# Designs tried in a protein design chat: VHH binders against o26223. Part 84

Target 1, 191 residues: o26223
Amino acid sequence: MKLLWTSQHIKVTVHIDGKVSKMDVLEAIKTRRSIRKYQDREVPEELIDKILDAAMCGPSAVDERPWHFIVVRNREMLEKIPEVHPYGAMVKDAPVAIIVCCDSSLEKIPGFWVQDCSIASQNILLAAHSLGLGAVWTGVYPLEDRVEGIRRLFSIPEHVIPFSVIPLGYPAENPGTRDLFDPDRIHLEKW
Short names: E, the ipSAE of ESMFold2; O, the ipSAE of OpenDDE; V2, 0.75 times the mean of E and O plus 0.25 times the DockQ between their complexes.

## First folded at step 6 (VHH)

Design s32 (framework vhh_lunsekimig_d3; at its last look DockQ between E and O 0.01; V2 from the best seeds 0.00; counts 0 for: pae O 12.8 > 2, placed apart)
Fold by ESMFold2-Fast, scan of step 6:
Structure s32 (fold): chain B 191 residues (1-191), chain A 123 residues (1-123)
Amino acid sequence: as target 1 above (191 residues)
Amino acid sequence: EVQLVESGGGVVQPGGSLRLSCAASGFTFSSYALYWYRQAAGIERELIASITSGGSTNYVDSVKGRFTISRDNSENTMYLQMNSLRAEDTGLYYCAAEYSDTYFGSEPLNDYWGQGTLVTVSS
């Protein structure tokens, strides 16, 4: 029996009654921060399922939906990520990480998979935040050394491109929210 | 506008002490983790000490037991008490605030920086 095989048969349910998250969408967007310090506490599989469901709900160019996800809980594997990603040191201390990948065989329009995987990555961050977790997007693509390092470490096929590594867990830090609204960046009718 | 202003740097003899201050304005100070970095000549900036919004502290091994980071939320000021100073502690000391949202990954991890204050340990 393959334990990873059974995960694709897990029912992912979106709770639309508002009981899964106590923050509205605008609050979630404005208060989400990168979290790099995590409690020594496991994240339930049900929450990972909800996060991955949200990840797949983003818009996709020509509906190509090229994303695949690797869920990593194995401590030895998490500890090896910093060896191939210089700024991924926090990943070894996270209880779980999600690797966002592009299956290039699913690509219908060249180059737009980058936007598709960016949208999926941001949805993971927002969903994690809304569920009381902290996460950080650590960039892999387009840095070829990181792409090849992650590919080799996780036995990712040649036609699949690792895009981002997102460690997550219950936060052990609380960076405050930011007020980033800048009206000088808004132009009416013309530049 | 977010502003961080370091003070307290100077020339001190080996074994001496200095207290660095970082005065902050333009953000809700009590909500943020705060950091001290050191840049020695020819070396990239190194995180030396950190203090969380809740007051928990962390230090690099080379300064642990000699340096003490603290914060005063009523004064919007962070401190670094430096004791038993060594020649190798010489460098520019930067305070930093806010946690970086970069997805590139980089050293350092923070969004806002002071100008730096020079600490020289020599007789």
Scores: ipSAE 0.315, ipTM 0.705, lowest interface PAE 1.5, mean pLDDT 84
Fold by OpenDDE, look of step 7:
Structure s32 (fold): chain B 191 residues (1-191), chain A 123 residues (1-123)
Amino acid sequence: as target 1 above (191 residues)
Amino acid sequence: EVQLVESGGGVVQPGGSLRLSCAASGFTFSSYALYWYRQAAGIERELIASITSGGSTNYVDSVKGRFTISRDNSENTMYLQMNSLRAEDTGLYYCAAEYSDTYFGSEPLNDYWGQGTLVTVSS
């Protein structure tokens, strides 16, 4: 008789044959949720590469592409992030986090880097979701304590600004989907 | 092609130790949960140890404290350190890999299997 493990009741979303079904872009956008609980599973490097590729595909002001990415897998470092980021508690539980940064030396037009890094961050979230991962955008910029905390922790140069910390992993929760459409926010031709 | 190749089996006296290895190829090793099974003569195959892709381990009671499962992702190899071996530990030991950590909730699917390595504990 085959002995089964009975002690842990973690609902694991099992993808048949390890294949993640492809999502269309609208599906990815509409069904994406912030995921703050993760399975005890490593994220394949291939998936991270795909996510980072997606992150770099977004537009940027005058194509300045000011973004840099720190991929963090070290458990000790992941565990330290919450110390400087009060709302980043889930990061310690993630197998990997991506820190999105701006290299100010790459900025061509002042101020647009926030938009650029936001686009990159959102693309990370969408790509992760489309690949069967869960992620959450934990804001760093513009809160100075978080910016400096992350800077210090990862020895980020002064000209580089940490923007967001995005933990990723296979989701251990399913918060469902939300309908956020609000026609009252749509104005035709004029306000 | 996916391959799992067990090694390290042999004949050992009661109380002795063996270290089994499972060399993997053909898949992203670090992404898989790994399992050791064993099958004694005339008995169905049993799961005895598991390690998630995250490194969490689990053991059946009969091997707890004696066996240690580990993995080296850099070498694509899983190990089973077997100490204080008993006659009842005799059997064919199989390595298995699964993409999902399903042992947390259900029976493992075990997508990939090795051919096994024989462990004989006898005086």
Scores: ipSAE 0.000, ipTM 0.251, lowest interface PAE 12.8, mean pLDDT 87
Fold by ESMFold2, look of step 7:
Structure s32 (fold): chain B 191 residues (1-191), chain A 123 residues (1-123)
Amino acid sequence: as target 1 above (191 residues)
Amino acid sequence: EVQLVESGGGVVQPGGSLRLSCAASGFTFSSYALYWYRQAAGIERELIASITSGGSTNYVDSVKGRFTISRDNSENTMYLQMNSLRAEDTGLYYCAAEYSDTYFGSEPLNDYWGQGTLVTVSS
């Protein structure tokens, strides 16, 4: 059994290894930036699987897990997103995008699905970053025109709410890190 | 292809005024948040003013009431009106642009930078 354990966890084998994160979590959080320029390079399906696994690991209100994900690789569909999402222009240049949706029929307690899908969206960004990819969150909800446009484009049912569109790919830019710590935002015991 | 070009820098006496321009090309200007940064000798580049795609402005305390950021989307140009200039305002001034997903959305990300224009306040 120890031999099998050793073979699973320490041995370098020939396969696609994009499912294992190499980055410390604090490093990922501090260094992640929105990336809007991508290389002309395909993102392996294995990496998308890892990213979606991470997306589903987030907490949710009463464990309702209301999220669904649409993976979009088709060029024609990616090129149509800017027609209904005026700030999604970079999506047409991405090799893949993930649409985060809420299935309202899965809500167990009304009104917390936005937090739930925000957590899933941020996990997608962090997981992509840890795998050497760049991504950006483009907002859909709560803007009615964007919600209806994306719903129509992807045939999303009325009880399912598109929340965000997250294009991703290997980065073609490096915006650097930021030091955003502001102690004036910290209040001890009271406001 | 994408280009941000600052202009309007120069030498001015304390108390004087100067107007900086940032001409943009190669992207959908109206969809971007815009920023002015400055870099004085011996310090790191600092953000001093910002304006969202919707026109909301923000300033650091050291320039509030003296500097005004504005944008003209029809001319793809951002401006910084600098009044009541002080010696400590001396530095290289950069414009930057980040895609803005409305004022609710992505973090600010400086996608594009200019080369900078020098402002010297001396007497």
Scores: ipSAE 0.006, ipTM 0.232, lowest interface PAE 9.8, mean pLDDT 83
ESMFold2 (binder alone), look of step 7: mean pLDDT 80; pTM 0.790

Design s33 (framework vhh_lunsekimig_d3)
Fold by ESMFold2-Fast, scan of step 6:
Structure s33 (fold): chain B 191 residues (1-191), chain A 123 residues (1-123)
Amino acid sequence: as target 1 above (191 residues)
Amino acid sequence: EVQLVESGGGVVQPGGSLRLSCAASGFTFSSYALYWYRQAAGIERELIASITSGGSTNYVDSVKGRFTISRDNSENTMYLQMNSLRAEDTGLYYCAAEYSDTYWGSEPLNDYWGQGTLVTVSS
């Protein structure tokens, strides 16, 4: 890909059922849910660009930023993902998926690329949610069969490791709310 | 602490129908995604159907249009309606549960599994 991206400042705004709601960061974090059912509706390229911009804004160990992204819109390719990812059946029905990859040649500190790519994956989920989309992180690394399956399917070089597959689209489900705050997991000063 | 109990299995002729039930206890059922797995002799366990806490469903291609997964949160029970049964649908059917917000896809992260119910479709 030889195209240059321009940075855009994104206002946190949620579009749900034709209505516009302003969502702060804490609300976005608390209301994001894994979405596995999508409307038969295209996701504009502009929204994907905004999501990928947000993905690259996460912290990384020693600023190694080892992430690369594959954007998959081709229906035939999306339909092949469940063949190499047994629990990724929903990807077949998504209008688009993002594959988060680690370029191991960019790694400066051994092992921290997993955390770097986790941060990028979470930023994709939060950015998608803030833009009125639904997404789900389907795990690839460290499951060797999934890693090799995805690598072969998308012609990913040996020095690049597929980390996660994130289908996304306009949500066709609402899993509802949750309250996960558990004060017993918070220790003051010492364990 | 957690329990899942399957029922409704049996012997059926090709083209017949069966309804499986999975009764759950020991967790907040409405907050969990629920799964039906199938295991045939000598073959690894396969995820065939799932239903999210919000009620959205997914199926593997081989059962799509023939099987319907549903849930009743008031009864803490999940169902699998199986129509147009084929010989290849023979196997042990297991239910499983996982908190809905997961990054493993539909794969359960807990040992919340039933003991299985046998479905035999005559060739």
Scores: ipSAE 0.040, ipTM 0.419, lowest interface PAE 4.3, mean pLDDT 84

Design s35 (framework vhh_lunsekimig_d3; at its last look DockQ between E and O 0.01; V2 from the best seeds 0.00; counts 0 for: pae E 16.4 > 2, placed apart)
Fold by OpenDDE, look of step 7:
Structure s35 (fold): chain B 191 residues (1-191), chain A 123 residues (1-123)
Amino acid sequence: as target 1 above (191 residues)
Amino acid sequence: EVQLVESGGGVVQPGGSLRLSCAASGFTFSDYALYWYRQAAGIERELIASITSGDSTYYVDSVKGRFTISRDNSENTMYLQMNSLRAEDTGLYYCAAEYSDTYYGSEPLNDYWGQGTLVTVSS
């Protein structure tokens, strides 16, 4: 029985008007897009708090929760980030960025912190989207030059590893939706 | 078929100017981040400028104040205005485009590349 997955085009109504419409989780996942253009508008602290709350709600290996977050609003610092992260040009144009970090001293088993911080980062993106904000995940780890650049810029201790930089703001673009479902990537019972 | 075609290269004297163009086809141009790379003889290719889909720009330090990257989505074309050219600017200039939901950003991960246009700055 070939499950005919009818791709329902979920119209992502990006309500530009800041009205937090209740978005269900599947809608958030399916309609989320990386946003790299932002309005000249500040993001309320309340929304950042909600986003960070969401970031800390994901699972982690053996509940190690190794993540830390640096919230950056200072214009000078935002403008410096692209100097150490050349593919993060949009960060300087965002009103705020969140840097996701791992405290290695909190790691209970080696290597799972990457998954933990990835989950946290993705939750940031989804939460932002659900709140009417746009965001994009700019990779820091595992690129050494970016890791060290961000470390130096924000005086991050050696035992703490910067993982991602996520600029956020009210979106000033609408890239549309993507249908990425691929049934060929699904295997039943065996490869 | 996706194509990126660079043009505008040539020979110019130090202090001169060139304008490079990259004409794109075969993909949704407006959704892509665009990049200029250059490769000098015997040197590794380097990122020199980029412009995101949201028009955020990046410049490597050596070209700041001299080069300007821009894009025209209506024409599916990216530009690099190069002023005050120096001998060290000599090289093959490549246009690249990348569409990525997660922006890890690296040269090898760019989706599309042009063939390059040669810029020679010599007296």
Scores: ipSAE 0.335, ipTM 0.722, lowest interface PAE 1.4, mean pLDDT 89
Fold by ESMFold2, look of step 7:
Structure s35 (fold): chain B 191 residues (1-191), chain A 123 residues (1-123)
Amino acid sequence: as target 1 above (191 residues)
Amino acid sequence: EVQLVESGGGVVQPGGSLRLSCAASGFTFSDYALYWYRQAAGIERELIASITSGDSTYYVDSVKGRFTISRDNSENTMYLQMNSLRAEDTGLYYCAAEYSDTYYGSEPLNDYWGQGTLVTVSS
């Protein structure tokens, strides 16, 4: 290459409160924390739209894009989630939750939908963080009782598999930044 | 030239069996994921079964336990064994192949489709 490159960051440009917000993508990845306490403040639909747009930008196995998303704002429904998801108690306190699902009729290659929905779920977390929101991934699949409970609560058809429930809102806590880099996890050329 | 040709369709009574074949020419199946789709009149084409290059299989619930997908890479042929056929199984059955070396990130390479073979389940 003839060009000389200096250290550069890729900027994520998003809209918050009518203004363009910029957060470096590496900063977003490094500073995102699971947030389980939320302000009593609505999340505008425009932010949810941006988050779901980001979720759908993820790669998928052979571009199958098997994901569907249920946006839950109804208070009674949010309060029922802990009845079938014992580690989802914070969902009752969130203004909104997103349920990430796999529609198995969209699979092109069997068995990779878990990776696909994981990518979408992580993109939701990062996009929410970059927009000033806090979120947490609460696991549903592969825990059979949780899968069936969420499917029943939200009338999800048998060929659709609920994967994760992601409550989100404006944060009411700040867990701080962690340093998780571990060079012992890095293997050059072989294990 | 690249071609997929389905065969084995026909008329069968409810509860009967058929075996469909999909033969490839112009390419080798071994690195491809393979698919069977069906299309009834007035209904969108639906995936019913697939098999990876590593022989892992998938079936939609409506055919699970009744249909079996398989492949024979030495004969460059994929099969669909259909048992306990029902009226709702009537339709055109298509095979498809997609190169499976690239998961995630890029779009699928080279979608190949057959022209279809008709299966009619009638009394």
Scores: ipSAE 0.000, ipTM 0.085, lowest interface PAE 16.4, mean pLDDT 82
Fold by ESMFold2-Fast, scan of step 6:
Structure s35 (fold): chain B 191 residues (1-191), chain A 123 residues (1-123)
Amino acid sequence: as target 1 above (191 residues)
Amino acid sequence: EVQLVESGGGVVQPGGSLRLSCAASGFTFSDYALYWYRQAAGIERELIASITSGDSTYYVDSVKGRFTISRDNSENTMYLQMNSLRAEDTGLYYCAAEYSDTYYGSEPLNDYWGQGTLVTVSS
């Protein structure tokens, strides 16, 4: 398959089969699950563009928006990720992965880039789910060995911090439902 | 009450086979990723195999091709089929369970643990 950047196109038509394409926001949040097994199917660049657009729409401390993204489709590079990430074995079998990074030169207020990149990472997971894909957030920061390993593998500059590695693809597993509401964690008026 | 109970351990000769079982109760089994850990004398407990709620599997290199992890959600049981056993496979085998929706990805922080079952491979 031929890959083109769709972010440069004003009009793009994307068709997704099934009920996932009709998912509202609350349904997406409640039904998203970590997916670690993927079909042998290419993810269209149009869907990656939509996911990254959603990633950049999160709130950011003093609007610093320090996130940068590396899109990895090269099989050889995906196969090297488990060498520096002990539980990233599923990444080698994914058709694509997104590495969420912080460009520290864009930081306006110290330390809030962690929240900014967490928001971007979660938006990637939700957007992928809403588009019929599955994804999982594998942790990089604040584990020094993984930060340096990923930085080395992808030639990431010293002023940029790799935050998470998110493999994604069409799901080849269905983990079932979630029921996480716990009213005992809700306090009225005061603790 | 949440409970994980391992069984199937024992003494076996090199080259032999054993099938371990981990029976679960007290939680929604199908929502959990499941793990087999091994603790040998003189070393810390290590992850040897895992299976996600969606049936994706992982194996440490030393057991790939020899061990097979599986789960039966209708029986609330996880299995480890161990073939071509070696002296190095001797240890206490623990099962563990973790809600499948976690992002740490380096070292699972398991929600539930069993008590362990002893496997001894001796000649």
Scores: ipSAE 0.016, ipTM 0.316, lowest interface PAE 6.5, mean pLDDT 83
ESMFold2 (binder alone), look of step 7: mean pLDDT 79; pTM 0.778

Design s36 (framework vhh_lunsekimig_d3; at its last look DockQ between E and O 0.08; V2 from the best seeds 0.00; counts 0 for: pae E 9.0 > 2, placed apart)
Fold by OpenDDE, look of step 7:
Structure s36 (fold): chain B 191 residues (1-191), chain A 123 residues (1-123)
Amino acid sequence: as target 1 above (191 residues)
Amino acid sequence: EVQLVESGGGVVQPGGSLRLSCAASGFTFSDYALYWYRQAAGIERELIASIDSGGSTYYVDSVKGRFTISRDNSENTMYLQMNSLRAEDTGLYYCAAEYSDTYYGSEPLNDYWGQGTLVTVSS
């Protein structure tokens, strides 16, 4: 039975008019894109709070919740991030960025913090998108030069590991939709 | 088939200028971040400039104020204007492209690479 997956063209109507249209979770997941161009418009603190709330709602290994978040709005600091993150050029153009970190002292079992912080980072992206914002995940860990660069720049303690930098803003681009479904990646019962 | 083709390299005197081009085909150019790398003889390849899909740019310190990266999405072409060239700028210059949703950006993870164009700065 060939499951005819009808590609429903989900029209992401980004309503610019501040009305938080209720986006369902599947729509958010399917229509989310990395956004690297932002409007010259501040992001309200209320929206950042909602995003951070979402970031902390994900599961973690044995409920260790090792994550910390640095919210960066200072223009000088935003402009310095690309100096230590060569693939984070867009950060200097964003009104705000969230740095996701792991406090290693909160780990209950070793190594799962990467998954935990990944979940938190993805929730940030999805929440931002659902709120009409654009964001992009810029990887810091496990690249040592970026980890140390961000650490120094933000005076992050040695036991805390910067994991990702996520600039956010109202989107000034529309990359369109993508179809990433691949039935060849699905195996039933056995490989 | 995806192709990146660099051009514009050559021999130039110190203080001179060159403009490199990278012509792209076979993929949605506008959805990609673009990069210039260079490799000098006996030295590891280094990132020197980037421009993301939104037009934001990055430069390594050694080329700041001298090099300018740009893109023309209508022509599927990236450029590198190089002014005030120095002997240390000599090397093979590569263009690379990375899809916009790739978030672990690094040289080995770039999706597409050109074959390179040689820049020689010599008196």
Scores: ipSAE 0.023, ipTM 0.418, lowest interface PAE 5.1, mean pLDDT 88
Fold by ESMFold2, look of step 7:
Structure s36 (fold): chain B 191 residues (1-191), chain A 123 residues (1-123)
Amino acid sequence: as target 1 above (191 residues)
Amino acid sequence: EVQLVESGGGVVQPGGSLRLSCAASGFTFSDYALYWYRQAAGIERELIASIDSGGSTYYVDSVKGRFTISRDNSENTMYLQMNSLRAEDTGLYYCAAEYSDTYYGSEPLNDYWGQGTLVTVSS
């Protein structure tokens, strides 16, 4: 992301790869939807880099940062994911997917890595949305058959746990915004 | 191909009843959450009832106690029994289906929609 000064003495934002985020963070959170239909259009590596940078900005238990990411662009590999992930059919149609993993050797406090990887996964969804992409979180952990299937497919070592598979691309659908605020879920002072 | 076909709409007087059906094909019906939406003139489509793959139901307040959603997985059909109909219930009624995954880390997205069946409550 590089800003250039102009002779008109105003800042000019230079678009890299044709997209610049203009979205307020609360708007991004409220308007993000799971996107399962994608255009036949490549996602530039620069956007993936920005998304993964955002993923790693999340907090983690005692700053353990247990996450690792596998970026999958290979068509043949993307087409194999539904064979081991029964609800991952849309992955075969995505130009790219990100697999969020936990490296258990990086854990400092046992049992918090699920929260850590969930934070990274949600940041991927929000960052993709802010960059004009659509994504969906497909669950892997804690379903043992899915974990083992993804581990085999991507040669993931036993101490590394695949957590989620997130296909993404330029959206080919617009499901709209939902109003999910429910005041009955808010408890003041006590349950 | 996937099809959702609504039927059972019509014209009734206030206080009357209708039963809507949604016949489904082209997907594993028992794995899907099912929804009824209503669209009144000039208003965006609104969710009114749902039933998940395990049979748990949800209703918006305006239809609770009057409408009953049900499913018959052996016939691939969902129903909406509408009793005590009011003029405000007038609209197009759509069925929808979304893949139900207990461990999906994202909100459900309604993947399939029917064409709608018209319900008119008048007099």
Scores: ipSAE 0.006, ipTM 0.270, lowest interface PAE 9.0, mean pLDDT 84
Fold by ESMFold2-Fast, scan of step 6:
Structure s36 (fold): chain B 191 residues (1-191), chain A 123 residues (1-123)
Amino acid sequence: as target 1 above (191 residues)
Amino acid sequence: EVQLVESGGGVVQPGGSLRLSCAASGFTFSDYALYWYRQAAGIERELIASIDSGGSTYYVDSVKGRFTISRDNSENTMYLQMNSLRAEDTGLYYCAAEYSDTYYGSEPLNDYWGQGTLVTVSS
């Protein structure tokens, strides 16, 4: 809530949803693109907190919510990620990365943690985009070498599985938007 | 119909130059990361160079400083300028495209491949 002065010079109490301009959800989904080039500009902790809150709000199989997150801001650690992820070169130039992990001890239904962690990863991308940031999901699971490389680099215990590495920052590239709607993929009442 | 068509291959002497072209049609070219792969005799197909939708480039160490990858989104064409050619550069050069909004990585998953163009460096 914020107090404002009106044209009548009288203080009016109004509720303001937020100080940052917001994109509607359909626009965010349709205009989000993978961003691999970042400005030399730090991301505030408040934005990371909002992104992680959004990551944990997705649906989860039998509400197991097996996700854990590692937030990496240390430049030396970010620079080592390309050594264990062959397509993670952009991570070294990002101000921050989030590693999405599954704690297998929280798994209630075998195998559905992959979908849970996919949902969390996509929510990170959408939330980042809605906040004016760019991000890219670099896949880790199910590629054994990437999984073990990331596990070793970040001292991740054996019962926890690194799922994705998501560098993010203020975008330094602007790939055009896409119209991907294909009515031939929609079947009414039957195949 | 999606097509990638390579051209510009041929026979050259060591130290010579060639420019390869990859003409694309049937997809939104500007949305895709583009790759040059080389298949040499007795060696599996390897990534030589890439250029993503934002214009960022990668080169394998053996070609750094000798090869230059570029793209022209208005003409739906990618190029590979090859200078100071060596006998080891001999092979079939394949153009490949992968949607730049992939979470797997920048290596093509056989989304779109061309037929290849043969480069032979006389030795």
Scores: ipSAE 0.358, ipTM 0.713, lowest interface PAE 1.6, mean pLDDT 84
ESMFold2 (binder alone), look of step 7: mean pLDDT 80; pTM 0.791

